Miniprotein binders against Probable HTH-type transcriptional regulator ArcR (arcR). Designs and how they scored, part 21

Target 1, 263 residues: Probable HTH-type transcriptional regulator ArcR (arcR), of Halobacterium salinarum (b0r9x6)
Amino acid sequence: MDPEAANNGEPRRITSVLNAVEIIDAIKEHRGITLQELTTELDLTKATIHTYMATLRQVGIVEQDGDGTYQLGDWFVPVSNYARNSTDLYRLGREEIDKLATQTRHTAHLVTESDGRQIVLYESMGEESVTTEYHLRMRETPRKLHTSAAGKSILAFLPEGRRETLISEIEFGTESSTPIGSPDALREQLATVRDQGYAINDEEEIHGIRSIGAPIRGRTEDVAGAVSVTAPKTRLQNAEFAGEVPALVMEAANIIEVRLETA
Short names: E, the ipSAE of ESMFold2; O, the ipSAE of OpenDDE; V2, 0.75 times the mean of E and O plus 0.25 times the DockQ between their complexes.

## First folded at step 17 (miniprotein)

Design d1 (from j2 with R40Q R51E Q78K; at its last look DockQ between E and O 0.86; V2 from the best seeds 0.80)
Fold by OpenDDE base, look of step 17:
Formats: C-alpha cells, sequence, structure tokens
Structure d1 (fold): chain B 263 residues (1-263), chain A 90 residues (1-90)
C-alpha cells in the first residue's frame, strides 16, 4: 500500500503542521494573539492550543509577552534570511535594486511571485525615499498581483491560462479592490503592459503614491519576478514618471534577466 | 538567427541615436510637446531592444552578444534620462 495513497481522493497531510501554520498566520494577522482569542479562532480545544503554543515556544517560533500575548519569535529572522539569500533572483538582483534606488533617488523593490501573490525580496531606499507603514506591510503580507505595478508587470507576462485563473479569483467592487473596476478593464491594462514593457500604478493602491514596474522574464515564458520604483507623487514628477523611471526600471529588469540566464 | 537579431539591434540603436538628435533640435526650437512624444518613442525603442535581447538569450545564449546588446539598452536608458531632463527643466 503506497503510504501516499490519498484518503478519499485528498492528498495525505499532517494536520499538526497545518495547525501550526494557522497559529502563525493568526498571530501575524492579529499582530499578537492571546490563548483565548486563538481558542475562538481555531477549531481546537484550549488544552490542545496550549500544547501547540508550548511546543512552538520551546523551539522559538512563538514567544509570549509579559501580558500573555503570543508573538512570533526571532526564529524566523535567520530562517527567512537564509531562504531569501538562497534565491538566484535575490543574489543576482540586489545590486541592481541598490543602483536603481540611487539613480532614481526613490524606493526600489525586487519582487517575486508565489501562488498569485507578490513577495518583496529586497527593498532599497534612495535619498528621497520615505519609509511608510505601507512599505512595512508590503514586506509582511503577500498581496495579490493586480494591486501593484510590480505585480501587474508579473501578471501581464504570466502564461495566459494562469493569468486568467488569477483574474477570475479577484473580487472586484470590494473595498480591497483596486480602482480597476472589472476583469476586462484589468485585461486591457495588462495588454498595455505587454505592449510597453512596464506597468504603472498612479495612486491606484495608495493615495499620493505612484509606482512603475517591469517584469524579469524566465526562459520558459515564466516570470521570475519584477523590479519596481515607488515614490510619493509629490516627489516623483510627471516627466520623470513618464520617461526616466520607466527606462531605468526596464534597464534594471533586463540586467537581472541577463544575469539569471547566463549564471 | 543571431545575425538577423543583431542587425535589428543595430537598427534600433541607430533609431535611438537619431531620436536623441531630433529631440535636441526640437528643444532648441522650444517644441517641448514634441520632445515629450519622443520620450515615449524612446521608451518603445527600449522595450523593443529588450525583446531582442530576450530573443538572443533564447536562440543561442551567447553571453557576449547578450552583454553587448544589454550595454546598448543602458545607453538607450541614458538617452531617455537626458530627454527627460530636457522636458523637466522647463
Amino acid sequence: as target 1 above (263 residues)
Amino acid sequence: SDPETLEEIRELFNEATELMQEAHELYQKGDLESVRRLVQEMLRLVWRMRELVRRLIEDSGNPELVYQASDLIREMAKIARELTRLVRDE
């Protein structure tokens, strides 16, 4: 009997690992969580949750504050650094992001895609960069690709079948929806991105913030990631936004793409 | 073929150089709106050049040719920056 035999057609999974991930996600979402709140959110007994928390605390994945609130522990820091540093995209792209931030004087990002969401691998700050709560949140929470210039640049160059699947999963007209009011409007924007080689987000995600992104393409029609520049509208003039910055983003993306293909 | 792609790359770079010259002439005439149009045309050339670099990667993967073409993209990006400066300083 193959031990991987799907029970009732579903792949076998370790429930305790899934539950541990749900606990981690709950802590992150609530920015700390109590044992009582966990008991309300998870379909587990208080005693079971306590045992999970004791186990996770033992290994440093979870910490407990003096008030009894559970937080994520420093265990993630070296692990996440290792995971990032192990990617070719980060290793080959980081320097070009630093150059791009210096050249534009704005914030530059290296972004990858995971399960239809953007992950910020690296951020570099130029002289005119402003650290916002938004930039912190972008590093903490993977957002859907349609929400950013980097994400739109990835989404535009994904295989059509995958792109259409991801578009079908977007809830348009919700508070979380971008000003892109319909699937067809998004398709039109993505067509424009394919035609011009870069994406624009002009106050679509956050009022007063604009960004430009370009894809980093792989060999097999896959997208390895994106490069983007983000700035307050008051600091990124229309001429630079329409000319210099798109050119520099495309240049940086090309250099990274070449390095990925020749490494 | 690589030779055909290289010829297209040379043509695009020549177009970018001509565009830069035209933009300076238009700027001297005070036609900033035409310079803004040429900035957009330069961005189109940069994208087309990038697609040709991609073709070089896919066809032969000759690193030297890919690097040479990528250097041209860098020069085109410098042109785009210069043209942007012409439009900004007014």
Scores: ipSAE 0.744, ipTM 0.914, lowest interface PAE 0.6, mean pLDDT 89
Fold by ESMFold2, look of step 17:
Structure d1 (fold): chain B 263 residues (1-263), chain A 90 residues (1-90)
Amino acid sequence: as target 1 above (263 residues)
Amino acid sequence: SDPETLEEIRELFNEATELMQEAHELYQKGDLESVRRLVQEMLRLVWRMRELVRRLIEDSGNPELVYQASDLIREMAKIARELTRLVRDE
């Protein structure tokens, strides 16, 4: 079925828009891409891709460097800033994330959920924070919720129907997944999160990295996002990881939650 | 209702301050395992206080009362930090 055709009461889909998004995704995934590489990745002819690239370049969404490699253009920078800055969660939460990073001396994140994936809205670096592959991935690639403390805190407080749907979409038991081996194991962790008010990730996503997250709930029984603190295990020892950091993360989440509800 | 929720908040914060005193007494006796258990209990009290703050929002949503209750959560987080320092090996 053609995406532009009528589809059971849903609006028609526009194929050229879907193709443009797929091209943009490929450029990001490959950290730059040539036309030839695009033809091996997409179900489009070289001529068709060339036409898309010419248009995307004219608009400024794509740039081409001197060796023929395409990169994403600066067009995205102000657009992404606008999208982030327009959210109440970012506006009301960023100050508390800065404070949390200072208090813990580690990296703090403000995270939201979109289409079952976590998105980092804001990151603040504490005095002892170090750049890790984890932080680089968090900033560029939305990940499923079960993979992190922030994501688990969101997942735990989503409405049950939504939570079960997202759990059903997880591929358990792969080498690239977290140590969580089954839906029931995840449900048990999420029940603990609901009981204690915070989630932990102790080397479950990346060896040597640990984190604590807490939910920022919205009106009724929904969730707006999460707060988290992340650090290498060597910099965040067991006493702090089990004691003061959960308390600080929950306190920050509370303040943001209150601001969302009273603003 | 606000009066009932505020009473629960006051009682829970009193429990937190009593827990802090108990932890210092146990620390003076060298019973660090009990202090660690009280740190975990303190975290439970923080979460319960967050739930009471949400109830205060649902009851009236009075911003002044809600922020006052949130200040108590900040104080409880300070207590958790101090208790954590008692059990840090260093």
Scores: ipSAE 0.823, ipTM 0.943, lowest interface PAE 0.6, mean pLDDT 86
ESMFold2 (binder alone), look of step 17: mean pLDDT 84; pTM 0.820

Design d2 (from d1 with R10L; at its last look DockQ between E and O 0.81; V2 from the best seeds 0.79)
Fold by ESMFold2, look of step 17:
Structure d2 (fold): chain B 263 residues (1-263), chain A 90 residues (1-90)
Amino acid sequence: as target 1 above (263 residues)
Amino acid sequence: SDPETLEEILELFNEATELMQEAHELYQKGDLESVRRLVQEMLRLVWRMRELVRRLIEDSGNPELVYQASDLIREMAKIARELTRLVRDE
């Protein structure tokens, strides 16, 4: 009686779980959402959405404000901490990220990849770190890999088949103030990353923001994640961006990589 | 093999220390453009060293050797930071 019967080698899916996830994503994307807005966003009837919201509220995943707006509940805070703290990458890497932030005086990130998207596992802020729109959004939304130095470090070292598939899913020229112009331009950047061992994002994602990233590889051609340092252009001088920071990022990535491989 | 890889590691680190000495001599002569070039070469040496460390992991995975080689990467990063300070305002 399973309406999600499997086709030719595909695993079965449970539609209600997928719908619940879409609702959670919509709440996050809109920073709160009304029932009416959900009916506009989703291919579900108002009655169906209402039953999902009632269920999600009952278990604490969703809360409703006094004006009728739905928000994500505090249920997610301990769950996200558990999920992050359980990864080998976080446990073996967080200390190195703290050291990197201290050494560079800027914001350092430990990043992993899931389903072609970058996930920030840990962030440490150095003495010269500043709050930017980029920093506030980085931890909330898994972004495509090409949009950051950490992401490009991961993308460059993924198996070629996966890398090409992910590149094929990118709409070039529309996502930032200084976007990568074409698939071939991205491939050229990724080849450089593979050759030199680190990736650069010099205002390619957000005007005024620059970053350096390096891969944390796994066994064979697997990639565990990346390390990066990010700062406003006015805070990260050209000499540090071109010399010291790449070296420190590669060192941090190396230590984490060897810990993963020898643990 | 470990002995062959260790020989390459030691040669590479020696190149890094010689590069540091050359950069300081060029700095004393005021040739900052050449110092910046040597910073870029140091970064290439760091990456090459990471590749050698990965080869040690693949060959035997001897933790003592792998961590000793990783300590050399840390020293090379210190060199890159020192050389960066020589040209920082550029």
Scores: ipSAE 0.792, ipTM 0.932, lowest interface PAE 0.6, mean pLDDT 86
Fold by OpenDDE base, look of step 17:
Formats: structure tokens, sequence, C-alpha cells
Structure d2 (fold): chain B 263 residues (1-263), chain A 90 residues (1-90)
């Protein structure tokens, strides 16, 4: 009898680990959280939550401010650095992102996909780059692929079945939806991305912000990630946006792709 | 085959070089709209070249050929930058 026999068809999971992740997510989402707020959100007793928080604090995953607010601890910093540094995409891509930022004078990103969401692995700032609250948020919260040029670049080159699944999960017409008003409009844009080899986001995500992205493809018709350049519309002129930047993004993506396949 | 793919790569690079020459001629004539169209054509050539590099990776994976083809993409990107400059400075 295989000891992994799912009780009632669901895989066995450790509830305490799931609850710890929910606590971490709640702290992140609320930008700090009180014990009382946690009690309301997690449907756990105050005593149980207090024990979780004491445990998480002991290991440095959670910290408590002088006002009693819980925050995420510095434990994540070296762990996340290790996780990032262990990826071939980051190791082989980082230098090309720095070059791309220097060449364009704008912000360049290395993006990977996880469960239909984009994760920023690396950011490089060019001379004309502006640090915005947006750039901070992009590093903190995995966003759906259709929301950015990098994400659209990935989504366009994903296997058709996976692409269609992800498109079906998009809630169009919500505040979180891009100006892309329908699944068919998104499919048309993704077809253009496959034809051109790059994606454009011209003020679709944030007013006054432009981005251009290109996919980094894997051997198995999968997508390893994307490269993108992001700039204020006032700093990225139409000629550069339509010519130089797409070319440089495609070049950078190709170099990374070659390195991944020849390493 | 790798030889066939290399022939296509060389043809595309020659086309990119011819496009650059045409763009300079059009610029000298003051036809900036045509130069802008050639910038878009250059981007298409860059993408096509990238697809050929991908084919080299998938077929033999000969690293030297892949790197040589990738160097051509770099040169094509320089052409795209030059053409973009021609359109921007006016």
Amino acid sequence: as target 1 above (263 residues)
Amino acid sequence: SDPETLEEILELFNEATELMQEAHELYQKGDLESVRRLVQEMLRLVWRMRELVRRLIEDSGNPELVYQASDLIREMAKIARELTRLVRDE
C-alpha cells in the first residue's frame, strides 16, 4: 500500500506549513499586520496565531515592530538571493541586462514565468532610469503575464494549450485587466508578438510608461523567460521605441538564449 | 541542414546590408518616411535571423556556428540603431 495514498483523493499536505505561508502572504499584502487583523483574516484562534507568530519570529521569518505590527524578517533576503543566483537564467542573463540598460539608458529587466505569472529576477538601471513605486511593486508581487511587455512576450511563445488556459483565467473588464478588452483582442496581440519577435506595452499598464519585451526560448518549445526595457514615454521617443529598442531587446534575448543552450 | 541554414543566414545579412545602403540613399534624398519603413523591415530581418539562430541550436547545436550567427544579429542591431538615429535627428 503506497503510503502516499491520498485521503479522499486529495494529496496529503501539512496544514501548519500552509498556514505559515498564508501568514507571510498576509503580512506582505497588508504591508505589515497586527495580531488582531491576522485573527480576522485566517479564521484561526488568537492563541494559535500567537504561537505561529512566536515560532516565525524565533526563526527570523517574521519580526515585530515596537507598535506590535508584524513584518517580514531579513531571513528572506539571503534565501531569495540564493534562489535567484541558483538559476541559469539569472547567471547567464544578468550581464546582458546590464549592457541593455547601459545601451538604452533605460531600465532593463530579466523576467521568468512561474504558474502563469511573471517574476522579476533582475533589474538594471540606465543613466536615464527613474526609480518609481511601480518598480518596487513589480519585484514584490508576481503579476499575470498579459500585464507587461515581458509577460506578453512569454505568453505569446508558450505552448498553445498553456497559453489558452492562461487566457481563459483572465478576468477581462476588471480594474486589473489591461486595456485589452477581450480574449480575442489579446490573441491578436500575441499573434503580432509571434510575427514580430517582440511585445510592446505603450501605456497599457501605467500611464506614461512604455515597455518593450522579447522572449528567451527553451529547447522544448517552452519559454525560459524574457528581456524587457521600460521607460517613461517622455524619455523614450517614438523613433527609439519603434526601432533601436526592439532591436536591442531581441539581441539581448538571443544572447541569453544562446548561452542557455550552449552552457 | 546546418549548411542550408547558414546560406539563409548569409542571405539575410546581405539583405540587411543592402537595406542600410538604401536607407542612406533615401535619407540623402530627404525621404524620412521611407527610412522609417526600412527601420521596420530591419526589425523583421533581426527576428528572422533570430529564428535561424534557433534552428542552428535545435539542429546540430554547433556552438561556433551559433556564436557566429549571433554576432551577425549584433551587427544587424547596430544597423537598426544607425537607421533609428537617422530618423531621430530630424
Scores: ipSAE 0.766, ipTM 0.926, lowest interface PAE 0.5, mean pLDDT 90
ESMFold2 (binder alone), look of step 17: mean pLDDT 82; pTM 0.796

Design d3 (from d1 with G61N N62D; at its last look DockQ between E and O 0.60; V2 from the best seeds 0.00; counts 0 for: pae E 1.6 > 1.5)
Fold by ESMFold2, look of step 17:
Parts: sequence; C-alpha cells; structure tokens
Structure d3 (fold): chain B 263 residues (1-263), chain A 90 residues (1-90)
Amino acid sequence: as target 1 above (263 residues)
Amino acid sequence: SDPETLEEIRELFNEATELMQEAHELYQKGDLESVRRLVQEMLRLVWRMRELVRRLIEDSNDPELVYQASDLIREMAKIARELTRLVRDE
C-alpha cells in the first residue's frame, strides 16, 4: 500500500481497516470462502489473512462453518437495520413501496446511490412476484447504475460531470444477451428518461426480466434514489409495461419525493 | 409563484381531461393504436404535474401543503390509470 498517498492536512488511511473490508467483501461475493480461497483472491499473505480472520471471528463479524468455510456473522443484521432506518428515504418511502408491490402484484424496490452504485434499501413482494435465488443475490451486490431501470433513473439525474465519468467507466457489450451497446446509446436512453420521468429495462440486464423505474429527487435538487418494479416478461405484458406500470411507478416516486422535500 | 403555478396545474388537469375524452372517443371507434399514443401523452402529463407540484411546495415545511401536494399527484394518477385501463388486454 502507498503511505505517501496521505494528503498533508488529511488523516492517513489505515490499511488494516481497508484489508478487513476487502475480506468482508470477498466472503459476501463468494457466499462463503475458505482461507486458501482468500489467499488467491486478495494480495495478502496466508499469515496476514489468518490474523485478520482470528480478529474478525473474535468480534463476531465472521464465523466459520463446520466444513471450514468462513461466513459473515449475525453482527451485520442489527447494524444494517440501524443504518437503513436512519435514512429519511427509507422512513418516508417504504409504505409507498409496499403499496406499489400490492398494486402491480410484482416486486417493488426502493433504491439509493452510493459511490456510483445502486443499493436496495427496501424490497416488497407482490402476490405474483417470481423471485429466484439468482435474482435475490443480484440485489445483495451494489451494481453500476446502468444495469437497471432504477439505476438509469438515478444516472439520468446525476450532475452531468459525474454522469459522464460513470459512463466512461462502463465496458459496453459484455453484460447480457440484450445489452446497451455503446455510450451514445446509453446517453440517448438517459435523455429520454429525463424528458419522460421514467426508465425502462426490457431484458437488458437479464433475459426474460423487465423493469420500470422512476427517480426520487431530494431537497438539494439532486437525486436521492429511485423506485422500481421488476417482473418476468411473461407476467408483465406489453400494455402494462408501456402504460399502467409506468404510471404507478411514477406516482410512488413522486409522492416519496414530495415527502422528502417537505419533511 | 403560487398563483402562476396553480394556474398551470389547472391547465394541466384540463389537458388530462381532454386526453381522456379523446381516448374514449377513439376507443369507441376501435382505434386502439391511437389510444395507446394518448397513454404516452398522459404519462408525460404525470411527469409535468410532478414538476408543477415541486414548484408549489418549494421552500415549505407545511404538513398541510404536503397533503395537498400528494392529493394533486394522486388525482392526476387516477386519471392516468383510467386511461391506461382502456388498452388493458385482460
């Protein structure tokens, strides 16, 4: 690590904290990991990783299964609840997401952005929700904004400089069976989102899955997050995808936005 | 200001009412393609309503204004939902 990366007048970053975070991320990404797998994934020695794991186990952040696999401990459950419950977006939005899931009968999400990635704050399942283990796991990993209707809604309303930076970091043509093919294609979609107030994802992320999203802007006239509805194409037909569901998604997003602006 | 914004909101509801009337006439004639076009126009009015409501509540923490603003959004959304149901394939 480079200790000279420290700025005069700003604290030096603590490498051991960053390494612990990398270990936690690796456990999550692999849905459990062995000590040997960690040495393959991280630029750390076995001895160093062993010391981290011993400390993380002592605190309860990491636990070890009977087959030697490390898992994240239950320590994270109350911490994540506290972090989520502390946000105005969750407090003011969750009931509208429940209503949206009921009205559409599909899966509804409340999404926020951190460091150019989307984070699901709340998920509500309608009566016709079709959820697979794969789809649930996709929600657990922060993803770049262009990969979903919610993310595109956020990206469309970010300041232009930041939006262009994030677009430049995308490797187009590598993500799915019907991907957005170029930066200019994405920019055109985002312009449409800004003009109409909602985004679509028609099998662009996962074959057979479609979604509708709409932005939630905060008090600062910047984006605070987004609302979305996701369903299999067989359960969300063209008329509903083009009309009724966009109307419902925009209604939910607009109500949450009003609450944020006046709370 | 509030008076100018309220007049724009009134005009927007008039536009939504006109779209609904046009949609019913086209629906009765069986021209569903044109009704679908009017659905898209209605969705744009929903978006414009949000911009007007945002201006109406600007710089306010009044709880009654939040209720009134939410009510305007729901009223426009109800019109939009009624229009979208004309082309529902159930």
Scores: ipSAE 0.614, ipTM 0.865, lowest interface PAE 1.6, mean pLDDT 84
Fold by OpenDDE base, look of step 17:
Structure d3 (fold): chain B 263 residues (1-263), chain A 90 residues (1-90)
Amino acid sequence: as target 1 above (263 residues)
Amino acid sequence: SDPETLEEIRELFNEATELMQEAHELYQKGDLESVRRLVQEMLRLVWRMRELVRRLIEDSNDPELVYQASDLIREMAKIARELTRLVRDE
């Protein structure tokens, strides 16, 4: 196949790689998928999809259950661990997240931003931490920044042009929208975050769950990531939520920021 | 300048230590509402100190100054924890 076929002004991409990513996304979204369901979703022939699945199975990216359902294989585990471990943010931040979880007795997170979405790089569990299905989902699916205290802390300190672009892409008033009812209400919250140096999420994302986050800033107007603490409202009392935890989150974020700049 | 920033850092840390003393006096008087206000003021001081540390990171060629300022943030966070404890134990 002649590589020089002038695609109509769009940058050349390898369709087979894009299709493989779409298959991976479909498996993840459906929590497993059949060959028939894939055929319907991807608008590809059953024979083509079968060849993709055979190839992906050969390399361990996809597995097939005894019922014929396709799942993601263990290939991702060491690869994702390598990708995470290669980041300065994870290497320099991990111990401070463990310390923060111990000090607060709650769940602490190290978060980075990718394409306007939050990625949880590390989670540490304190003595009073409760593992919820929600915490599992946060690691599996990159969420928009406005949905969490960590994300809001990043969004608040991003360059204004990028912040406004990301705000413009939010569908307010949808079931997936936070209780933040408008772009202006979000801007006001982000202004408060810039003034105080931390963000709060008090039952905004999940009923009975509250979080506090602080940004880890880069050398310029860039943001490397965030630190956050998350707990059930019943375990994180108002005094700690309004005092100790914000202070400790800001301390942890500062230590990581210093390490990133002095390493 | 680095010297000016260091002076501002010292001033903020002194303010934080004074605030801690005031909070203990107010607590002894049973004025918990005023102690809660001082917790919020301490958080403002922590943020201001963090902004000064950021300035040192950007402008200073002396990593030791950055570490010293960061140690002050740690001490301020300890003050915030202590003040929070004063408000919680009721």
Scores: ipSAE 0.755, ipTM 0.920, lowest interface PAE 0.6, mean pLDDT 89
ESMFold2 (binder alone), look of step 17: mean pLDDT 76; pTM 0.693

Design d4 (from d1 with V87I; at its last look DockQ between E and O 0.86; V2 from the best seeds 0.80)
Fold by OpenDDE base, look of step 17:
Structure d4 (fold): chain B 263 residues (1-263), chain A 90 residues (1-90)
Amino acid sequence: as target 1 above (263 residues)
Amino acid sequence: SDPETLEEIRELFNEATELMQEAHELYQKGDLESVRRLVQEMLRLVWRMRELVRRLIEDSGNPELVYQASDLIREMAKIARELTRLIRDE
């Protein structure tokens, strides 16, 4: 009897690890959480949660503020830096993102995909860049690919089967829905992205913010990531938005793609 | 084949150079709308060139050829920037 036989067809998982991740997610979502709130959110006893929190605090994954609120600890900082620095995309792309930010004078991003969501690996700020709460949130919360120019650039060039799966999971018509009102409208935009080689997000995610993205393709129809430039509409003129910036984003994406394939 | 792809790359770069010259002529005539159209055409050429670079990577993966083609994309991006500047300053 193979002891790894999936019980009832579900793969065996360690519940305590899943619960620890749920606690981390809850702390992040609530921007800090009390023991009582955790007890309400998680179907666990207060005593069990207290033991988890004591364990996570011991290793520095969680900290407790003077008011009893739990926060995420500094343990994540060096670990996340290591995880990022270990990626070829970050190592080979970072310099081109800095160059792109300098050339455009705007904010440039290096983005990767994970489970149909975008992860910002690197951000570089040009001379005209403004740090917004939006930029902070983009680094903290993986968003669905259809919500950004970088994400649309990735989604457009993903294998058709995966693309259609991800489109089917989008809840259109919700408050979180982009101005893209339907799956077919999204497919049309993604077709345009495949034809042009870049994606545009003109105030689709945030009023007054526009962005342009281009994919970094992998060898086997895979997408390694994307490059994007983001700026306030008031700072990114229509001529630059329609001409210079798309060209520079495509150039940067090509350089990174070449480096990935020749390294 | 690599030779065929290289010929297509040369053709696209020549087209981009011709487009730049045409755009300057149109700008001198004050036809900014035509210059805007040529900027969009330049972006199409940049994308097509990028597809050819991808083909070079997939076929032989000759790094020198890939770098040479990528340098042409850089030059095309400079053209796009120059043309954009012409339109912005008006």
Scores: ipSAE 0.760, ipTM 0.921, lowest interface PAE 0.6, mean pLDDT 89
Fold by ESMFold2, look of step 17:
Structure d4 (fold): chain B 263 residues (1-263), chain A 90 residues (1-90)
Amino acid sequence: as target 1 above (263 residues)
Amino acid sequence: SDPETLEEIRELFNEATELMQEAHELYQKGDLESVRRLVQEMLRLVWRMRELVRRLIEDSGNPELVYQASDLIREMAKIARELTRLIRDE
């Protein structure tokens, strides 16, 4: 398919922009990438890739370290801060996430949805939070909504048509080691979330990790995002996990929801 | 309407307060299984209260009323924390 070819009523796509994004994605996915690895991953010649890298380096989007490995540049730091800080959800929710982390003593997240994937807008670490590589990757990687309590909270309150479309795009079964094995199993969980107002991830994604999430809804059939609290099972006992933490997560989601509606 | 929704909110918060009193009585009797059941009931009341807050927004969207109702959710979360302490480490 020619990405620059005219589509029925849609604007023509610019191939060089798509290629640049694909290169950026590859750098992030590999946590740094060599020119040789890029030529293996992409349908582009080495000369073409070299030209992209030269341009991306000139702008500061890509940097090269001493062994020839390409990394994403610092250009993204102020740009991502601006993009995040410009959202109402971040502006109105950040302090509530800090409060939630303090109250629960664990890690709290503010999550939004973009193109069917969860985006962590803000993370706050409570007194008993344990730093893990998982938390770093969670902040960096837009994952499908079914993989977390925050994501399930969003998915549960999306309009039915959109929810079913996203479910249809999930790979279930033995080809995936996910804790949710089928579309019907997911639908059952989401129905429970709609009934009780919060979502649970009890070691479903990673053994030993627990989380609770609640939706931040918008106007009718809109979902702005979700809040969540995550901790190792050894740090978040059954009483708190089944009792006060769901209440605190729902309270935080409520006040952010109210602020969005009245701002 | 706002007056009807506010009355439901007041009744729901009264239920939460009564639930807290009942939980303490059951705890004194050693009936921890019933206390755990009341914690789950409190979570249902919190969710119902969130739905009433949404109804206030739909009815008039009066910010003062909506924030007052949200303060009650905060109080209910404090109750849930208190009840959790009764069964903590059990």
Scores: ipSAE 0.798, ipTM 0.934, lowest interface PAE 0.7, mean pLDDT 85
ESMFold2 (binder alone), look of step 17: mean pLDDT 81; pTM 0.780

Design d5 (from d1 with S70T; at its last look DockQ between E and O 0.62; V2 from the best seeds 0.68)
Fold by OpenDDE base, look of step 17:
Parts: structure tokens; C-alpha cells; sequence
Structure d5 (fold): chain B 263 residues (1-263), chain A 90 residues (1-90)
């Protein structure tokens, strides 16, 4: 009897690890959480939660503020830096993102995909860049691919089956829905992205913010990531938005793609 | 084949060079709308060039050919920037 045999068809998992991740997610979502709030959110006893928090605090994953609020600890900082620095995409792409930010004078991003969501691996700020709360949130919370130019660039070039699966999981017509009102409208936009080689997000996610993205493709129809430029509409003129920036984003994406394939 | 793909790359670069010349002529005539159309055509050429670079990678993966094609994309991006400048300064 293979001891790894799925009990009742579900893969065996360690509940304590899942619970620890749920605690981390809860702290992040609430921007700090009390023991009482955790007890309400998690179907665990206060005593059990206290033991988890004591354990997580011992290893520095969680910290407790003077008011009793739990926060995420500095343990994540070197670990996340290591995880990022270990990726070929980051190592080979970072310099091109810095060049792109300098050339455009705007904010440039290197984005990867994880489980149908975008992860910002690197951000470079040009001379005209403005740090917004939006940029902070993009680094903290993986968003669905359809919400950004970088994400649309990835989604457009994903294998059709995976793309359609991800489209089917989008809740259209909700407050979180982009101006893309339907699955068919999204498919049409993604078809345009495949035809043009770049995606546009003109105030679709945030009013007054526009972005352009291009995919970084892998060998086997896989998408390794995307490059994007993001700027306030007031700083990114229509001529640059329609011409120079798309060209530079595609150039940067090509350089990274070539480096990934020749490394 | 790599030789066929290289010929297509050369053709696209020639088209980009011709497009740059046409854009300057149109700009001198004051036809900015036509210059804006040529910017879009240049972006199409850049994308087509990327597809050809991808084909080179997938076929032989000859690094020298891939780098040469990548350099051409850089030159095409410079053309796109110059064309954009022509349209912006008015």
C-alpha cells in the first residue's frame, strides 16, 4: 500500500503547513491582525492559534507589535530576495528593465506568472516616475493577469487551454472587473495583443494610469513573463504611448527572451 | 531554414529603412497623419522581426544570427523613436 495514496481522492497535505500559510495570508490581507480576529477568521481554537503564533514568532515569520497586533517578520525579506535572485528571468531581465526605465523616463516592470496571477519581480523608476500606492500594492498582492498590460501580454500568449481556463475563472461585472465587460471582449483584446505583440492598458485598472506590456516567451509555447512600462496619462503623451514606448517594450522583451534562450 | 529566415529579416529591415525615408518626406510635406500611420507600420515590423528571431531560436539556435537579428530590432526601435519624435514636436 503506497503510503502516499490519496485518501478519498484528495492528495495528502500537511494541515499545519496550510494553516500557517492561511495565517500569513490573513496578516497580509488585514495589514496586521489580532489573536481575536484570527480566531474569527480561522476555524481554529484560540489556544491552537496562540500556539501557531508562538511558533511563527519563534522563527521570525511573525512579529507581535506592542498593542498585540501580529505582523509579518523580517524573515521574509532575505528569503524573498533569494527566491527572486535565483530566477533566470530576474537575473537576465533586471538590466533591461533599468535601461527601459531610463529610456522612457517612466516606471518599468519585469513580471512573471504564477497560478494565473502576475508577480512583479523587479521595478525600475525613470526620472519622471511617481511612486504610487498602486505600485506598492502590485508588489504585495498578485493580481489576475487580465488586470494589467503585463498580465494581458502573458495571458494572450499562454497555451489556449490554459488561457480559456483562466478566462472562465474571471468574474465579470464585479467591482473588481476591468472595463472588459465580457469573456468575448477579453478574447478580442487578447487576439489583438497576439497580432500586435504588445498589450495596452489605458486607464483600465486605475484612472489616469496607462501601461504597455510585451511578452517574454519561452521555448515550448510557454510565457516566461512580461515587460511593461507604466505612467500617468499626463506624463505619457499619446504619440509616445502609441509609438516609442511599444517599440522599446518589445525590444526589451526580445533581449530578455534571447538571453533566456541562449543562457 | 535559417537562410530563408535571414532573408526575411533583411527584407523587414529594408522595409523599415524605406518607411523611415517615407516618413521624413511626409513630415516635410506636413502630413503628420500619414507619419502616425507609419509609426503603426513600424510597430508591426518590429513584431514581425521578433517572430523571426523566435523562429531562429527554435530552428538552429545559432547565437550569432539571433544576436544580429536582435541588433536589427534595436535599430528598428530607434526608427520608431525618431518617427514618434517627428509626430510629438508638433
Amino acid sequence: as target 1 above (263 residues)
Amino acid sequence: SDPETLEEIRELFNEATELMQEAHELYQKGDLESVRRLVQEMLRLVWRMRELVRRLIEDSGNPELVYQATDLIREMAKIARELTRLVRDE
Scores: ipSAE 0.711, ipTM 0.900, lowest interface PAE 0.6, mean pLDDT 89
Fold by ESMFold2, look of step 17:
Structure d5 (fold): chain B 263 residues (1-263), chain A 90 residues (1-90)
Amino acid sequence: as target 1 above (263 residues)
Amino acid sequence: SDPETLEEIRELFNEATELMQEAHELYQKGDLESVRRLVQEMLRLVWRMRELVRRLIEDSGNPELVYQATDLIREMAKIARELTRLVRDE
């Protein structure tokens, strides 16, 4: 598909904006990148990339270190704070996430969905939280919904048409040690989530990592987001995983949902 | 209506209390597998309570009941947490 060509029922897309986003993504993925590396990473000429970088530097989106490495600029910090702080979900949910992290002693998340990907809106770390370099990098990249308990909670309560579209885009059998093997297996899990009000992820994304999630629906009975708790299996054993943590996660999600409904 | 929904909420708390009593009895007998099954039943009552509270908020003409909605959620969750602690010590 030509990104600038008209599509049926969709507005024309502007290639230079898409290229700028690809450059921003590359800088983030590489944790800083040189012009030479960008020409290898992207299908753009060096001259074209140089022009983009000059423009992005002028507006403060990109900055360049003394050794020629490009980084994302601080322009994003106040913009992201504004975007997050403007949501009712963050304002009404963050204290409940802090309580959940304290109660479980593990990492708790407030999650939203955008374009079929989960986005961590707020993270609170309990006394026994364990964080690895891998986990930190994973939080910086939007992930598909089926790979986590929070994401499955959201997916289960999306409108059916949208849920089925997202399921159709999944390449099954590529996850870690216990991947969901088929679309029907996922649909069964999502039906269980709708019936019981919470989702589990038992090493389905990463060996040794467990999570429990619960949905937060909005006033129109659509999904607004989800709450989750995540921990290594060694820190979240079967009894807690099957009982206490689901109860705590559901409590937090239920309270946030009521606050959204009555705000 | 509010009276019908409030009666369903009262019945749900009665069910939760009965589950807790049965769980304690099974725990004293050492039947932890049955206690775990009662934990699952209790979690379903937590989910049902959310649906009843949502109906109460949507249907209520009484703002006092709406303002107390989080208290209902927290009280059911407290019963559920007490039940789950029976299997935590395994």
Scores: ipSAE 0.701, ipTM 0.890, lowest interface PAE 1.1, mean pLDDT 84
ESMFold2 (binder alone), look of step 17: mean pLDDT 84; pTM 0.828

